Miniprotein binders against q53ft3. Designs and how they scored, part 190

Target 1, 195 residues: q53ft3
Amino acid sequence: MFGCLVAGRLVQTAAQQVAEDKFVFDLPDYESINHVVVFMLGTIPFPEGMGGSVYFSYPDSNGMPVWQLLGFVTNGKPSAIFKISGLKSGEGSQHPFGAMNIVRTPSVAQIGISVELLDSMAQQTPVGNAAVSSVDSFTQFTQKMLDNFYNFASSFAVSQAQMTPSPSEMFIPANVVLKWYENFQRRLAQNPLFW
Short names: E, the ipSAE of ESMFold2; O, the ipSAE of OpenDDE; V2, 0.75 times the mean of E and O plus 0.25 times the DockQ between their complexes.

## First folded at step 20 (miniprotein)

Design Y4 (at its last look DockQ between E and O 0.48; V2 from the best seeds 0.63)
Fold by ESMFold2, look of step 20:
Structure Y4 (fold): chain B 195 residues (1-195), chain A 107 residues (1-107)
Amino acid sequence: as target 1 above (195 residues)
Amino acid sequence: SPESYKKAIEYAERAKRYALFAQKYAELLAREAIKNNDPESYEEALELFREAAELYKEAAELFEKAAELYEKGDKEEAEKLMEEAEKYKEEARELFYKALRLYEKLR
């Protein structure tokens, strides 16, 4: 249902569903993370009238989880970028994950997403400075995804002389991938929200 | 005890939330089936969400009855209802997760 992205890391698309309405991503080495992106994959939308409250959890000095509300995602705003660097020493907030049977490594932070009624979400107050302007952070996120795809695809490039004949297979010229990358990057610079 | 009563009430309220969640997905799928003019593809997932919602409602009723029995001091019967409610909840969960997987494939 959800994806989670940290700059410089592979995107996570396989949340642990710890309850019908609760999803968790693990964040190893969380102290090196400044921002996290939470987004809907587009596979399953929220039902009408519902959305997701997004929480950040880190272990305190005793290994006990401290949870903080970061903000929200909805069908109408399906991605959000959160600054977490200033939260790792903050006060916990009320949260819905305490009674869950969540598998937890004491030294790993987590992103939790709780599916809730929109009316209930409107009454919640995120911790200050967690939300980041979606335009600049979205552009940075998108550029990093673009670079990651291009670098990955390019690592499989071979010349025609290096290929064995495979007439039943379909291939894409490497130049097509490069042109797509360049065009996407140009469009992103002109309109960060075009996609 | 007050702790047992509170736990039963909490579980009842949680089951009610899951029932509502399942029902809202059933409503979503019904609307998508109409919009896409494709009721056959949605039929299995839709019925699983509806069945899960009904089983969650049954679990919630049993949790509430267990809470009443805890207040009366009938701990043995209350625990029996708690166990029965958990069975309905786990069955509903299995149907709910199956419905989600089927719905994901349709998308």
Scores: ipSAE 0.681, ipTM 0.875, lowest interface PAE 1.2, mean pLDDT 82
Fold by OpenDDE base, look of step 20:
Structure Y4 (fold): chain B 195 residues (1-195), chain A 107 residues (1-107)
Amino acid sequence: as target 1 above (195 residues)
Amino acid sequence: SPESYKKAIEYAERAKRYALFAQKYAELLAREAIKNNDPESYEEALELFREAAELYKEAAELFEKAAELYEKGDKEEAEKLMEEAEKYKEEARELFYKALRLYEKLR
């Protein structure tokens, strides 16, 4: 139902469903994470009148989980970007995950999605500045993600002379990756929400 | 105990939320079945969501009754109702997850 993306990391498409209406993603090494994208996979929509409240949990100085409301996803807004790098000093709010025995590793933060009625969600106040609402911030995030991918992919680039025969492996020419990158940048510039 | 009462109420509220969630999915699937003119493909998942909703409602009622008994000091009978309610909740959960898996395959 949900996916989670951190720039420079593999996409997570398998949320742990800890309850009928609760989904959790683990975020290892959360201290290095600036932004997270939460999105619907498109496989299962929200029922009518329902959406998802997105929470972030990190361990406090005592190792206890602090949950903060980041924002929302809905059928009409199936993806959102959240800045989490500045949330470490915040006080926890009321959260729907407190009664759940979620196994936590001290070095792992969590993204929690709670499926709720839209009317109830409207009464909730996200932590300030967590939601990246500006097109500019979104564009910057996407650009950083693309740059990270390009840098990662290019680090494996070898010349034809350096290639060793490996019949079991498929090779993608570096120019194909570059063309994809350029086309993506063009599309992003035309419409930052094209995807 | 006040703690047992609070727990029973919390479980009742949770079961009510799950009942509503299951019902809302049943309604969604019913609409999609009509829209796609394919009632047969949706029937199993739809029925499972409906059944789950009813079982969650039953669980909620039993948890509420348990809460009342805890308040009256009848702990033994309250605990029996809590156990019975938990059985309904677990059965409902199995149906609910099965329904979700079936629905995902239809999409």
Scores: ipSAE 0.694, ipTM 0.879, lowest interface PAE 0.6, mean pLDDT 85
ESMFold2 (binder alone), look of step 20: mean pLDDT 88; pTM 0.876
ESMFold2, look of step 21: ipSAE 0.673; ipTM 0.875
ESMFold2 (binder alone), look of step 21: mean pLDDT 88; pTM 0.876
OpenDDE base, look of step 21: ipSAE 0.680; ipTM 0.872

Design Y5 (at its last fold request DockQ between E and O 0.55; V2 from the best seeds 0.68)
Fold by OpenDDE base, fold request of step 22:
Structure Y5 (fold): chain B 195 residues (1-195), chain A 107 residues (1-107)
Amino acid sequence: as target 1 above (195 residues)
Amino acid sequence: SPESYKKAKEYAERAKRYALFAQKYAELLAREAIKNNDPESYEEALELFREAAELYKEAAELFEKAAELYEKGDKEEAEKLMEEAEKYKEEARELFYEALRLYEKLR
C-alpha cells in the first residue's frame, strides 16, 4: 500500500503493518537522512473519506521514541516529501502508535502512517516546515544551487590583464556565465518546471 | 479497576475504528465492482470486509460491556468478555487481511 524513499537508499515497498490501519517503515542511520518521500504504491487506495497521517519517530536522549506529525498523504495527493533533519530538537506530539516496541537501536528511526478519516486529519497540525512544498522547495534548492555555482565560478574570475598566458587552456568569459544565470533565473521564475 | 476500565474503553474505540475501516473498504469494493462491471471478482473480498466489519462491531460491543462491568467491580465477568471480544477481534483481523490480499490481486 505504501512506499518510503530516502535518497541514496533502496526504496522500501514493504511496510510493516503493525495494525489494520497502521504501517511502519524502519529508517536505519536516520541522522544522515535529510528528506524522506512517502508515497502510495497504487495497489490499494484509501477508502473514500480516508487518508494517511504520516509520523516520524526518533529516539530521544533517553532512548524513548519521540513521535512527530510530518503531514499527510491522500488519494488526491499520493506522495509527499518531508524534511526530517531538523526535527531532532522538536517536542513530541500526540500520535496513534502507542507504546510500540521500537527496536532500541539508537540509530533507527521510523516512519509511521496511520490511516484516518480526512475530517480527523484536518484537525491535526503537522510540525512546522516538515512538509516540503514540492514547488517552493525545488525553487529554493535550484536557486541555492545556482547561487553556489555562480559564486564558485566568479571566485576564479580574473581580468585579461591579470591572466597568466596558458595557451593550452580554454577560457569562458564571465559574462557568458552571468547571462546564462540570468536567463535560467528568468525561466525558473516564469515556470519552475520549464525543463 | 480504573486501569482495566480505561483499557477496555480503548479496545472498544479501536475495534470501532477497525469496523469503520472494514466497512469503508467494503463500500469501495462495491463501487469498483459496479464501475468495472465485474461483481463476481469482487464478491469474495467484499464479503470478507463486510464480515470483518461485523465482527469488529461485535468485539467493540463486548469491550464496551466489559468496561461497564469493570466500572461496577465485576472483574471476573469483565475479563471473560474481554477474552471473548479479543477472539472476535482476531477473527475479524484475519478476514480483514485476507480481504486486503484478495483486493490487491484485483488491482
Scores: ipSAE 0.753, ipTM 0.902, lowest interface PAE 0.6, mean pLDDT 88
Fold by ESMFold2, fold request of step 22:
Structure Y5 (fold): chain B 195 residues (1-195), chain A 107 residues (1-107)
Amino acid sequence: as target 1 above (195 residues)
Amino acid sequence: SPESYKKAKEYAERAKRYALFAQKYAELLAREAIKNNDPESYEEALELFREAAELYKEAAELFEKAAELYEKGDKEEAEKLMEEAEKYKEEARELFYEALRLYEKLR
């Protein structure tokens, strides 16, 4: 349903679904991460009237998870960039991941996505927004993320000779990924904040 | 005990939330089937979401009844309802995930 992208790393497209409405991505070596992109893959949309609250979690000094609300993704805003470098110490948020059996290595942070009613999301206040340093910095970060996404998606592309009809598989032709990449670059050049 | 009552109430609320989630997907698929003029392709996934929603509702009702029994001190009957509710919840989950798999294949 969701993807998670960090500059210089392979995009993650296989969230751990820890509940019907809860999804988690592991972030190893989280101290080196400044920004993450959370986005909808386009495979399954949110139902009408619902969206996703996006959380960042890191282990505290006792190894206990601390969850912080980063912001939201919705069908109308299907991707967002969050700055997490300033959130690796601080107070936790109220969060819906309590009492969950989430498998986690003590040194690994996580991105959590909770599917919720839009009305419920409107009552939540993120603990921090990504600090805007400049449009140039945001654009450069986004371009690095797009390059990583393209390289990852292209690594899963199959030729017609390799295609195998299967009820459990989906295929992405490489030309579709390239078209998306080129279109996104054009849109970003026209308006760096079009998302 | 207070802990058992609280757990039963929490499980009831989760099941209600999952029932609504499944129902909302059923509504989405019904609209997509009309939009695409292709109700046959969506029929199985749509019905699985509806059935999952109903089973989650059954689980929620049983969890609520178990909470009432815990509060009245009828622990043995409450535990029986908790166990039955868990069976309904697990059946619903299987249908929900299968419905998602079928829906993803349609997309």
Scores: ipSAE 0.703, ipTM 0.881, lowest interface PAE 1.1, mean pLDDT 80
ESMFold2, look of step 20: ipSAE 0.677; ipTM 0.875
ESMFold2 (binder alone), look of step 20: mean pLDDT 88; pTM 0.880
OpenDDE base, look of step 20: ipSAE 0.708; ipTM 0.886
ESMFold2, look of step 21: ipSAE 0.652; ipTM 0.862
ESMFold2 (binder alone), look of step 21: mean pLDDT 88; pTM 0.878
OpenDDE base, look of step 21: ipSAE 0.670; ipTM 0.871
ESMFold2, fold request of step 22: ipSAE 0.699, 0.663; ipTM 0.880, 0.867
ESMFold2 (binder alone), fold request of step 22: mean pLDDT 88, 88, 88; pTM 0.882, 0.883, 0.884
OpenDDE base, fold request of step 22: ipSAE 0.753, 0.753; ipTM 0.902, 0.902

Design Y6 (at its last look DockQ between E and O 0.73; V2 from the best seeds 0.69)
Fold by OpenDDE base, look of step 20:
Structure Y6 (fold): chain B 195 residues (1-195), chain A 107 residues (1-107)
Amino acid sequence: as target 1 above (195 residues)
Amino acid sequence: SPESYKKAIEYAERAKRYALFAQKYAELLQREAIKNNDPESYEEALRLFREAAELYKEAAELFEKAAELYEKGDKEEAEKLMEEAEKYKEEARELFYEALRLYEKLR
């Protein structure tokens, strides 16, 4: 139902469903994460009148989980970008995950999605500045994601002379990836919402 | 105990939420079945969501009754109702997850 994306990491498409209406993603080494994208996979929509409240949990100084509301996803807004860097332990607000003994390991944060009525969600107040509302922040995230992909792909680049015969594998020239990257950057600069 | 009462109420509220969620999925599937003119493919998942919804409602009612008994000091009978309610909730959960699995295959 949900996916989670951190720039520079593999996409997570298998949320742990901890309850009928609760989904959790683990985020190892959360201190290095600036932004998280939460999105619907399109396999199962929300029922009419329902959406998802997105929460972030990190251990406080005592090792206790602090859950903070980041924002929302809905059928009409099936993806959202959240800035999780710099979220300080605010006062623990009432959160829907409090009763769940989720096994937590040190240095692992969690993204929690709670399926709720839209009317109830409207009464909730996300933590300030968590939702990436600025085009600039979105552009920066996208740029980092693209850079990570390019760096990853280029790390596997070999010259023709270094290629080992593998008839079962398809190869893409590195220059094709570079051209794609350059074109994507150009399009992004022209219209950050070109997709 | 006040703690047992609070727990029973919490479980009742949770079961009510799950009942509503199952019902809302049943409604969604019914609409999709009509839209796609394929009632047969949705029949099993729809049935399971509806059944799950009813079982969650039953669980909720039992949890509420347990809460009332805890408040009256009838701990033994309250605990029996809590156990019975938990059985209904677990059965409902199994049906709910199977319904989701079936629905995902239709998408």
Scores: ipSAE 0.708, ipTM 0.886, lowest interface PAE 0.6, mean pLDDT 86
Fold by ESMFold2, look of step 20:
Structure Y6 (fold): chain B 195 residues (1-195), chain A 107 residues (1-107)
Amino acid sequence: as target 1 above (195 residues)
Amino acid sequence: SPESYKKAIEYAERAKRYALFAQKYAELLQREAIKNNDPESYEEALRLFREAAELYKEAAELFEKAAELYEKGDKEEAEKLMEEAEKYKEEARELFYEALRLYEKLR
């Protein structure tokens, strides 16, 4: 039903369905993760009037899970980007996973998705500093990173006539960086979550 | 005991949520069957969602009855109803997961 994506990692599409209305993804090495994308695969939609509340769970100093509401996904907003870097020492929040027997390796974090009535979701408040609930913000962030890298690299460009001899160094032609930039933009426009 | 009463009420509420969830999927599939003019393909998944919803409702009623018996101090009878309710809940769960599997193949 759901997918989970972290930049630089393979997409996860095989959530643990721990109850009729609850799904989890494991996040190993969660301390290196700043953002997570949660999205619907399109295989099974939510029923009318229902959607998904998305939670982040990490083990506290005693190894006990702390759950925090990140935000929501719905049929009308089927993907969202969440910032989790600032949540790794925060307080827990109200959550629907408390009494469940969820399979967990003690040292990994989890993303939990609870299918709920939209009216019930409207009564919930995500924890502060959670990420934006749309792929448009992810695309904007990614484009800014792309532009930043290209502008930085191009500021060092020199023509071959301007170079001093340096036979022990390896060089990358500037057109290689330009082609990477152009290719990345094309792929981003086709699928904002490709990377 | 107060703890047993609270547990029975919690289980009843959970079963009611699952009943509603199954019922909502049945409504969705009925709408799709009509829209696609293909009731035959959806027939089995619809049947399973509807059966699951009914079994979850029966489990919820038994959990509520067990809560009433715990309140009256009839622990032995309350526990028998809890066990019966769990049986209905587990059967409903099996039907619900199979219905989801069939629905996924239709999509």
Scores: ipSAE 0.657, ipTM 0.856, lowest interface PAE 1.3, mean pLDDT 81
ESMFold2 (binder alone), look of step 20: mean pLDDT 88; pTM 0.884

Design Y7 (at its last look DockQ between E and O 0.95; V2 from the best seeds 0.00; counts 0 for: pae E 2.0 > 1.5)
Fold by ESMFold2, look of step 20:
Order: C-alpha cells, then sequence, then structure tokens
Structure Y7 (fold): chain B 195 residues (1-195), chain A 107 residues (1-107)
C-alpha cells in the first residue's frame, strides 16, 4: 500500500503490516537521516473518508520507543516529505501503536502509518517542523539526491580501453547518465513539479 | 478486575474499528466495479471484506458482553466469552488480509 524513501537508500515498498490498519517501515542508522518520503504505491487506495496518519519512532536513552506524529497522506495528497533530523530527542505524542507486537531491533527507528477516518485525522496536530511543503526544501532535497546518484554512478565509470569483454553484462554509456542528470536538474529548476 | 474490564473494552473498540475498515473497503470495491462496468470483477474480495466485517462485529459484541460479566464478577464466564471473541477476531483478520491480497491482485 505504502512506500518509504530515504535519500541514498533503496526504496522500501514492503511495509510490515502489524495490524489491519497499521503499517511499519524500519529505518536503520536513523541518526544519519534528515528526511523521509512516505507515499502511496497506488496499488490499493484508502477507502473514501479515510487516510493515513504518519508517525516517526525512535528509541530513547533507555531503548523505549518514542512516537511523534509527522503528518498525513491521503488519496488527494498521496506523498509527503518529512524532516526528522530535529525529532530524535523530542517528546512523544499520542499515538495508535501502543500495545501492538511490533518487531523492532534496538537502535532502529520506524515510520508508522495508521489508517484512520479523515475526521479523526483533522483533530491531530503534527510535531512542529516535520512537514516539508516548501518548494525550496523539496528542491534542496531533490538536488542532494541527484548529486548523490550522479557521484555514485560516476565512481563506476570506465573507458572503452579499460573494459574487459563481458557479453552477458549490460552497459550504459556514461554520457547517457550525464545527459539525463543535466536535463533533470534543468527541468527541476524550471518547474519543481514537472514530474 | 478493573484491568480485565478495561482490556475487554479495548478489544471491543478495536474490533469495531476493524469492522468499519472492512466495511469501507467493501463499499469501495462495489463502487469501483460499477465505475469499471464490471460488476463481478471484485465480487470474491468484496464478499470476503463483508464477511470479515460481520465477524469483527460479532467479536466486538462478545468482547462487550465479556466486559459486562467482568463488572458483575463472573470471571469464568467472561473469560470463556473473551476466548470465543478472539476466535472470531482471528478468523475475521484472516479473511480481511485475504481480501486485501485479492483486491490488489485484481486491481
Amino acid sequence: as target 1 above (195 residues)
Amino acid sequence: SPESYKKAKEYAERAKRYALFAQKYAELLAREAIKNNDPEKYEEALELFEEAAELYKEAAELFEKAAELYEKGDKEEAEKLMEEAEKYKEEARELFYEALRLYERLR
């Protein structure tokens, strides 16, 4: 139903469904994460009148989970970017994940999604500075993600003189990656929502 | 005990939420079938959601009755109802997850 994306990491598309209406993603090495993207895969929509409340959980100094409401996803707003860097030492909030048997590794944070009635969600208040709705913030995150991808892919570049024949392996010319990168950056700068 | 009463009430409320959730998916599937001019496309998944919703409602009623028996001090009968309610809840859960998997496959 949901996906979870952190810059420089593989997208997670297989949430642990811990209850009929509750989904969890693990975030290992969470202290290095500044933003997460939570989105609907498009495979199953919310029923009419329902949506998802998105929570962040991290272990406190005693290893106990602290849950904080980040914001929401709905059929009308199926993706959202959340800043979590400032939340790793905050107070917990009321949350619907209590008393559930959620599998958790010590020192691993989690993203939790609770499917709820829209009317109930309207009464909830996210922690401050969690939602990232500014075009500037989105552009910064996206540019860092693009830079990271380009630098990573470029580190594997070889010239034709350096190549060993490998007929079973597919290759992409480095110039294709560079052209894609430059074109995507240009289009994003002109219209951050072009996609 | 007061703790047993509270647990029974919590389980009843949880089952009610799951019944509503299953019912809302059944309504969604019916609407999508009509919109797609294919009234049988989701028929099996819709029936599973409806059956799950009915079983969750039965579980919720039994949990409520168990809570009343705990309040009256009839612990042995209350515990029997809690066990029966849990069986309905687990059956409903299996149907609910099956309905979701089938809906995803067919959609």
Scores: ipSAE 0.531, ipTM 0.835, lowest interface PAE 2.0, mean pLDDT 81
Fold by OpenDDE base, look of step 20:
Structure Y7 (fold): chain B 195 residues (1-195), chain A 107 residues (1-107)
Amino acid sequence: as target 1 above (195 residues)
Amino acid sequence: SPESYKKAKEYAERAKRYALFAQKYAELLAREAIKNNDPEKYEEALELFEEAAELYKEAAELFEKAAELYEKGDKEEAEKLMEEAEKYKEEARELFYEALRLYERLR
């Protein structure tokens, strides 16, 4: 139902469904994460009148989980970008995950999605500055993600002279990746929502 | 105990939410079947959601009754109702997850 994306990391498409209406993603080494994308996979929509409240959990100074509301996803807004860097341990607000004994490992944060009535969601106030609402911020995130991918892929680039025969492996020319990157950037510049 | 009462009330509210959620999925599937002009496409998943919804309602009612008994100090009978309610809730959960899997596969 949900996916989670951190720039420079593998996409997570398998949320842990901890309850009928609760989904959790683990985020190892959360201190290095600036932004998280939460999105619907398109396999299962929300029922009519329902959406998802997106929460972030990190350990406080006492090692206790602090859950903060980041924002929302809905059928009409099936993806959102959240800035999680600089979220300070605020006063623990009432959160829907408090009663769940989620096994926590040190240094692992969690993204929680709670399926709720839209009317109830409208009464909730996300933490300030967590929701990246600007097209510019989205573009910057996408650009950073693309740059990270390109840099990662390029780090494995070898010349033909450096190639060791590996009949079981397929090789993609670096120029193909570059052309893809350039075309993607062009499309992104034309329409940030082209996908 | 006040703690047992609170727990029973929390479980009742949770079961009510799950009942509503299951019902909302059943309604969604019914609408999608009509939209696709295929009334049989989601029939099994729809029935499972409806059954789950009913079982969650039963669980919720039993949890509420348990809460009332805890408040009256009838701990033994309250605990029996809590156990019975938990059985209904677990059965409902199995049906609910099966329905979701079927829906995802068929969509």
Scores: ipSAE 0.708, ipTM 0.886, lowest interface PAE 0.6, mean pLDDT 86
ESMFold2 (binder alone), look of step 20: mean pLDDT 87; pTM 0.867

Design Y8 (at its last look DockQ between E and O 0.55; V2 from the best seeds 0.65)
Fold by OpenDDE base, look of step 20:
Structure Y8 (fold): chain B 195 residues (1-195), chain A 107 residues (1-107)
Amino acid sequence: as target 1 above (195 residues)
Amino acid sequence: SPESYKKAIEYAERAKRYAMFAQKYAELLAREAIKNNDPESYEEALRLFREAAELYKEAAELFEKAAELYEKGDKEEAEKLMEEAEKYKEEARELFYEALRLYEKLR
């Protein structure tokens, strides 16, 4: 139902469903994470009148989980970007995950999605500045993702002379990746929401 | 005990939420079945959501009754109802998850 994306990391499409209405993603090494994208996979929509409240949990100084409301996803807004880097010192709010024995590793933060009535969600107040609302911030995030991918892919680039015969492997020319990157950047510049 | 009472009420409220959630999915699937003119493909998932909703409702009622008994000091009978309610809840959960699985395959 949900996916989670962190720049420089593999996309997570398998949320742990901890309850009928609650999903959790684990975020290891959360201290290095600036932004998280939460999105619907498109496989299962919200029922009518329902949406998802997105929470972030990190350990406090005592190792206890602190949950904060980041924002929302809905059928009409099936993805959202959240800045989490500045939330590490915040106070916890009321959260729907408190009664759940979620196995937590001290170095692992969590993204929690609670499926709730839209009317109830409207009464909730996300932590300030967590939601990336500006097109500029979205563009910057996307650019960082692209740069990360390009840097990752290019780190495996070898010259033809350096190639070892591996008939079981397919190779993609680096110039194809570069061309894709350039085309993507052009499309992004034209319309940040082209996808 | 006051703690047991509070727990029973919390479980009742949760079961009610799950009943509503299951019902909302049943309604969604019913609409999609009509829209796609394919009632047969949705029949099993729809049935499971409806059944889950009913079982969650039964669980909720039992939890509420347990809460009342805790308040009256009838701990032994309250605990029996809590156990029975938990069985209904677990059965409902299994049906609910299977319904979601089936629904995902239809999408």
Scores: ipSAE 0.712, ipTM 0.889, lowest interface PAE 0.6, mean pLDDT 86
Fold by ESMFold2, look of step 20:
Order: structure tokens, then C-alpha cells, then sequence
Structure Y8 (fold): chain B 195 residues (1-195), chain A 107 residues (1-107)
């Protein structure tokens, strides 16, 4: 349902679904992360009247998880960029993940996404400085990376009827995804700002 | 015990939220089936979301009944209902996840 991206790392597209309405991504080596992008893959939308509250969790000095509300994603705003660098010692916020049995290592932060009613989300206030107030080079890079993937994969798209009998479905060969990953990794290693 | 009562109430409220969530996906799929003029493709996923919603509702009712029994001091019967409610909840969860897989395939 969701993707999570940190510059210089592979896109995470396989969230740990820890409940029907809750998803988690691990962020190893979180101390070096300044921004994270959370976005909807486009495979499953939110139902009408619902959206996603996005949280960041890190272990405090005692090793206890501290959850902070970063902001939101919705069908109308399916991606958002969050600044993490100023939050690694901030105050916790009210959050829905405390009742979950989530596997965590002490050195790993997490991004949590809770699917909620839009009315409930409207009553929540993200921590300060989490949202990026304007497009910057990180935001531009992230959008170009998403565009690059979409355009590359789409150029190889075929309908099921063209490859296998199933004319109402579109398929993308798995090889396209692998080639995109190989190409993107190679280009990023050569120049992190190649876009 | 007070802890058992609180747990039963928490599980009831959570099951209610999951029932509502499953119902909202059923509504979404019903609307998409009409929009795409393709009710046959959506039929199974839609059925599974609706079944999951019903099972979550049953689980919620049983959790609430268990909470009432804990208040009356009938711990053994309350625990029996908690176990039955958990079975309904887990079955609902499996149907919900299968419905999501089918819906993802349709997209």
C-alpha cells in the first residue's frame, strides 16, 4: 500500500503490516537520516473518508520507543516529505502503536502509518519542523526518482492479453523492475544528484 | 480482574474499528465495480470484505459480553467468550487480508 524512501537507499515497498490498519518500515542507521519520503504505491487507495497518519519512532536514551506524529498522506496528497533531523530528541505524541507487538532492535527507528478517519486526523497536530514547507533539492530528487521509475517501468508495460490470456489486466514483467533497480543504483552511486 | 475487564473492552473497540474499516473497503469496491462497469471482477473481494466486517462485528459483541461477565465475577465463562471472540477476530483478519490481496490484483 505504501512506500518509504531515504536518499541514497533502496526504496522500501514492503511495509510490515502489524495490524489491519497499521504499517511499519524500519529505518536502520537513523542518525544519518535528515529526510524521509512516505508515499502511496497506488496499488490500494484509502477508502473514502480515510487517510494515513504518519509517525516516526526512535529509541530514547533509555531504549524506550518515542513516537512522534510527522503528518499525513491521503488520496488527495499521496506523498509527503518529512524532516527527521530535528526530531531525534523531541517529545512523544499521542499515537496508536503502543498496543502493537512490533519487533524492534534498539538501534533502529521506524516509520509507522496508521489508517484513520479523516475527521480523527483533523484533530491531530504534527510535531513542529517535521513537514517540509517548500520544495527543495531533496524533494525534487525524490519526485524525479519516482518519475524515473514510473516512466521506465511503464515503457515495458504490456496487457495480460499481449503476454498471457487475460485482456482486462495490465502486467509489467518482473525483469523491468530489476533493470530499473540496477540502473538507478548504478546512477545513484555515480552521482547522488544525477536528476 | 480489572485488567481482564479493560482488555475485553479494548479488544471490543478495536474490533469495531476493523469492522468499520472492512465495511469502508466494501463500499469502495462496490463503487469501483459500478464505475468500471465490471461487477464480476470485484465480486469475490467485495464478498470477503463484507464477511470480514460481519465477523469483526461478532467478535466485538463477544468481547463486550465477556467484559460484562468479568464484571459479574464469572471469570471462567468470560474467558471462554474471549477465546471464541479471538477466533472470530482471527478468521476476520484472514478474510480481510485475502480481500486486500484480491483487490490489489484487480488494480
Amino acid sequence: as target 1 above (195 residues)
Amino acid sequence: SPESYKKAIEYAERAKRYAMFAQKYAELLAREAIKNNDPESYEEALRLFREAAELYKEAAELFEKAAELYEKGDKEEAEKLMEEAEKYKEEARELFYEALRLYEKLR
Scores: ipSAE 0.648, ipTM 0.865, lowest interface PAE 1.5, mean pLDDT 79
ESMFold2 (binder alone), look of step 20: mean pLDDT 87; pTM 0.874

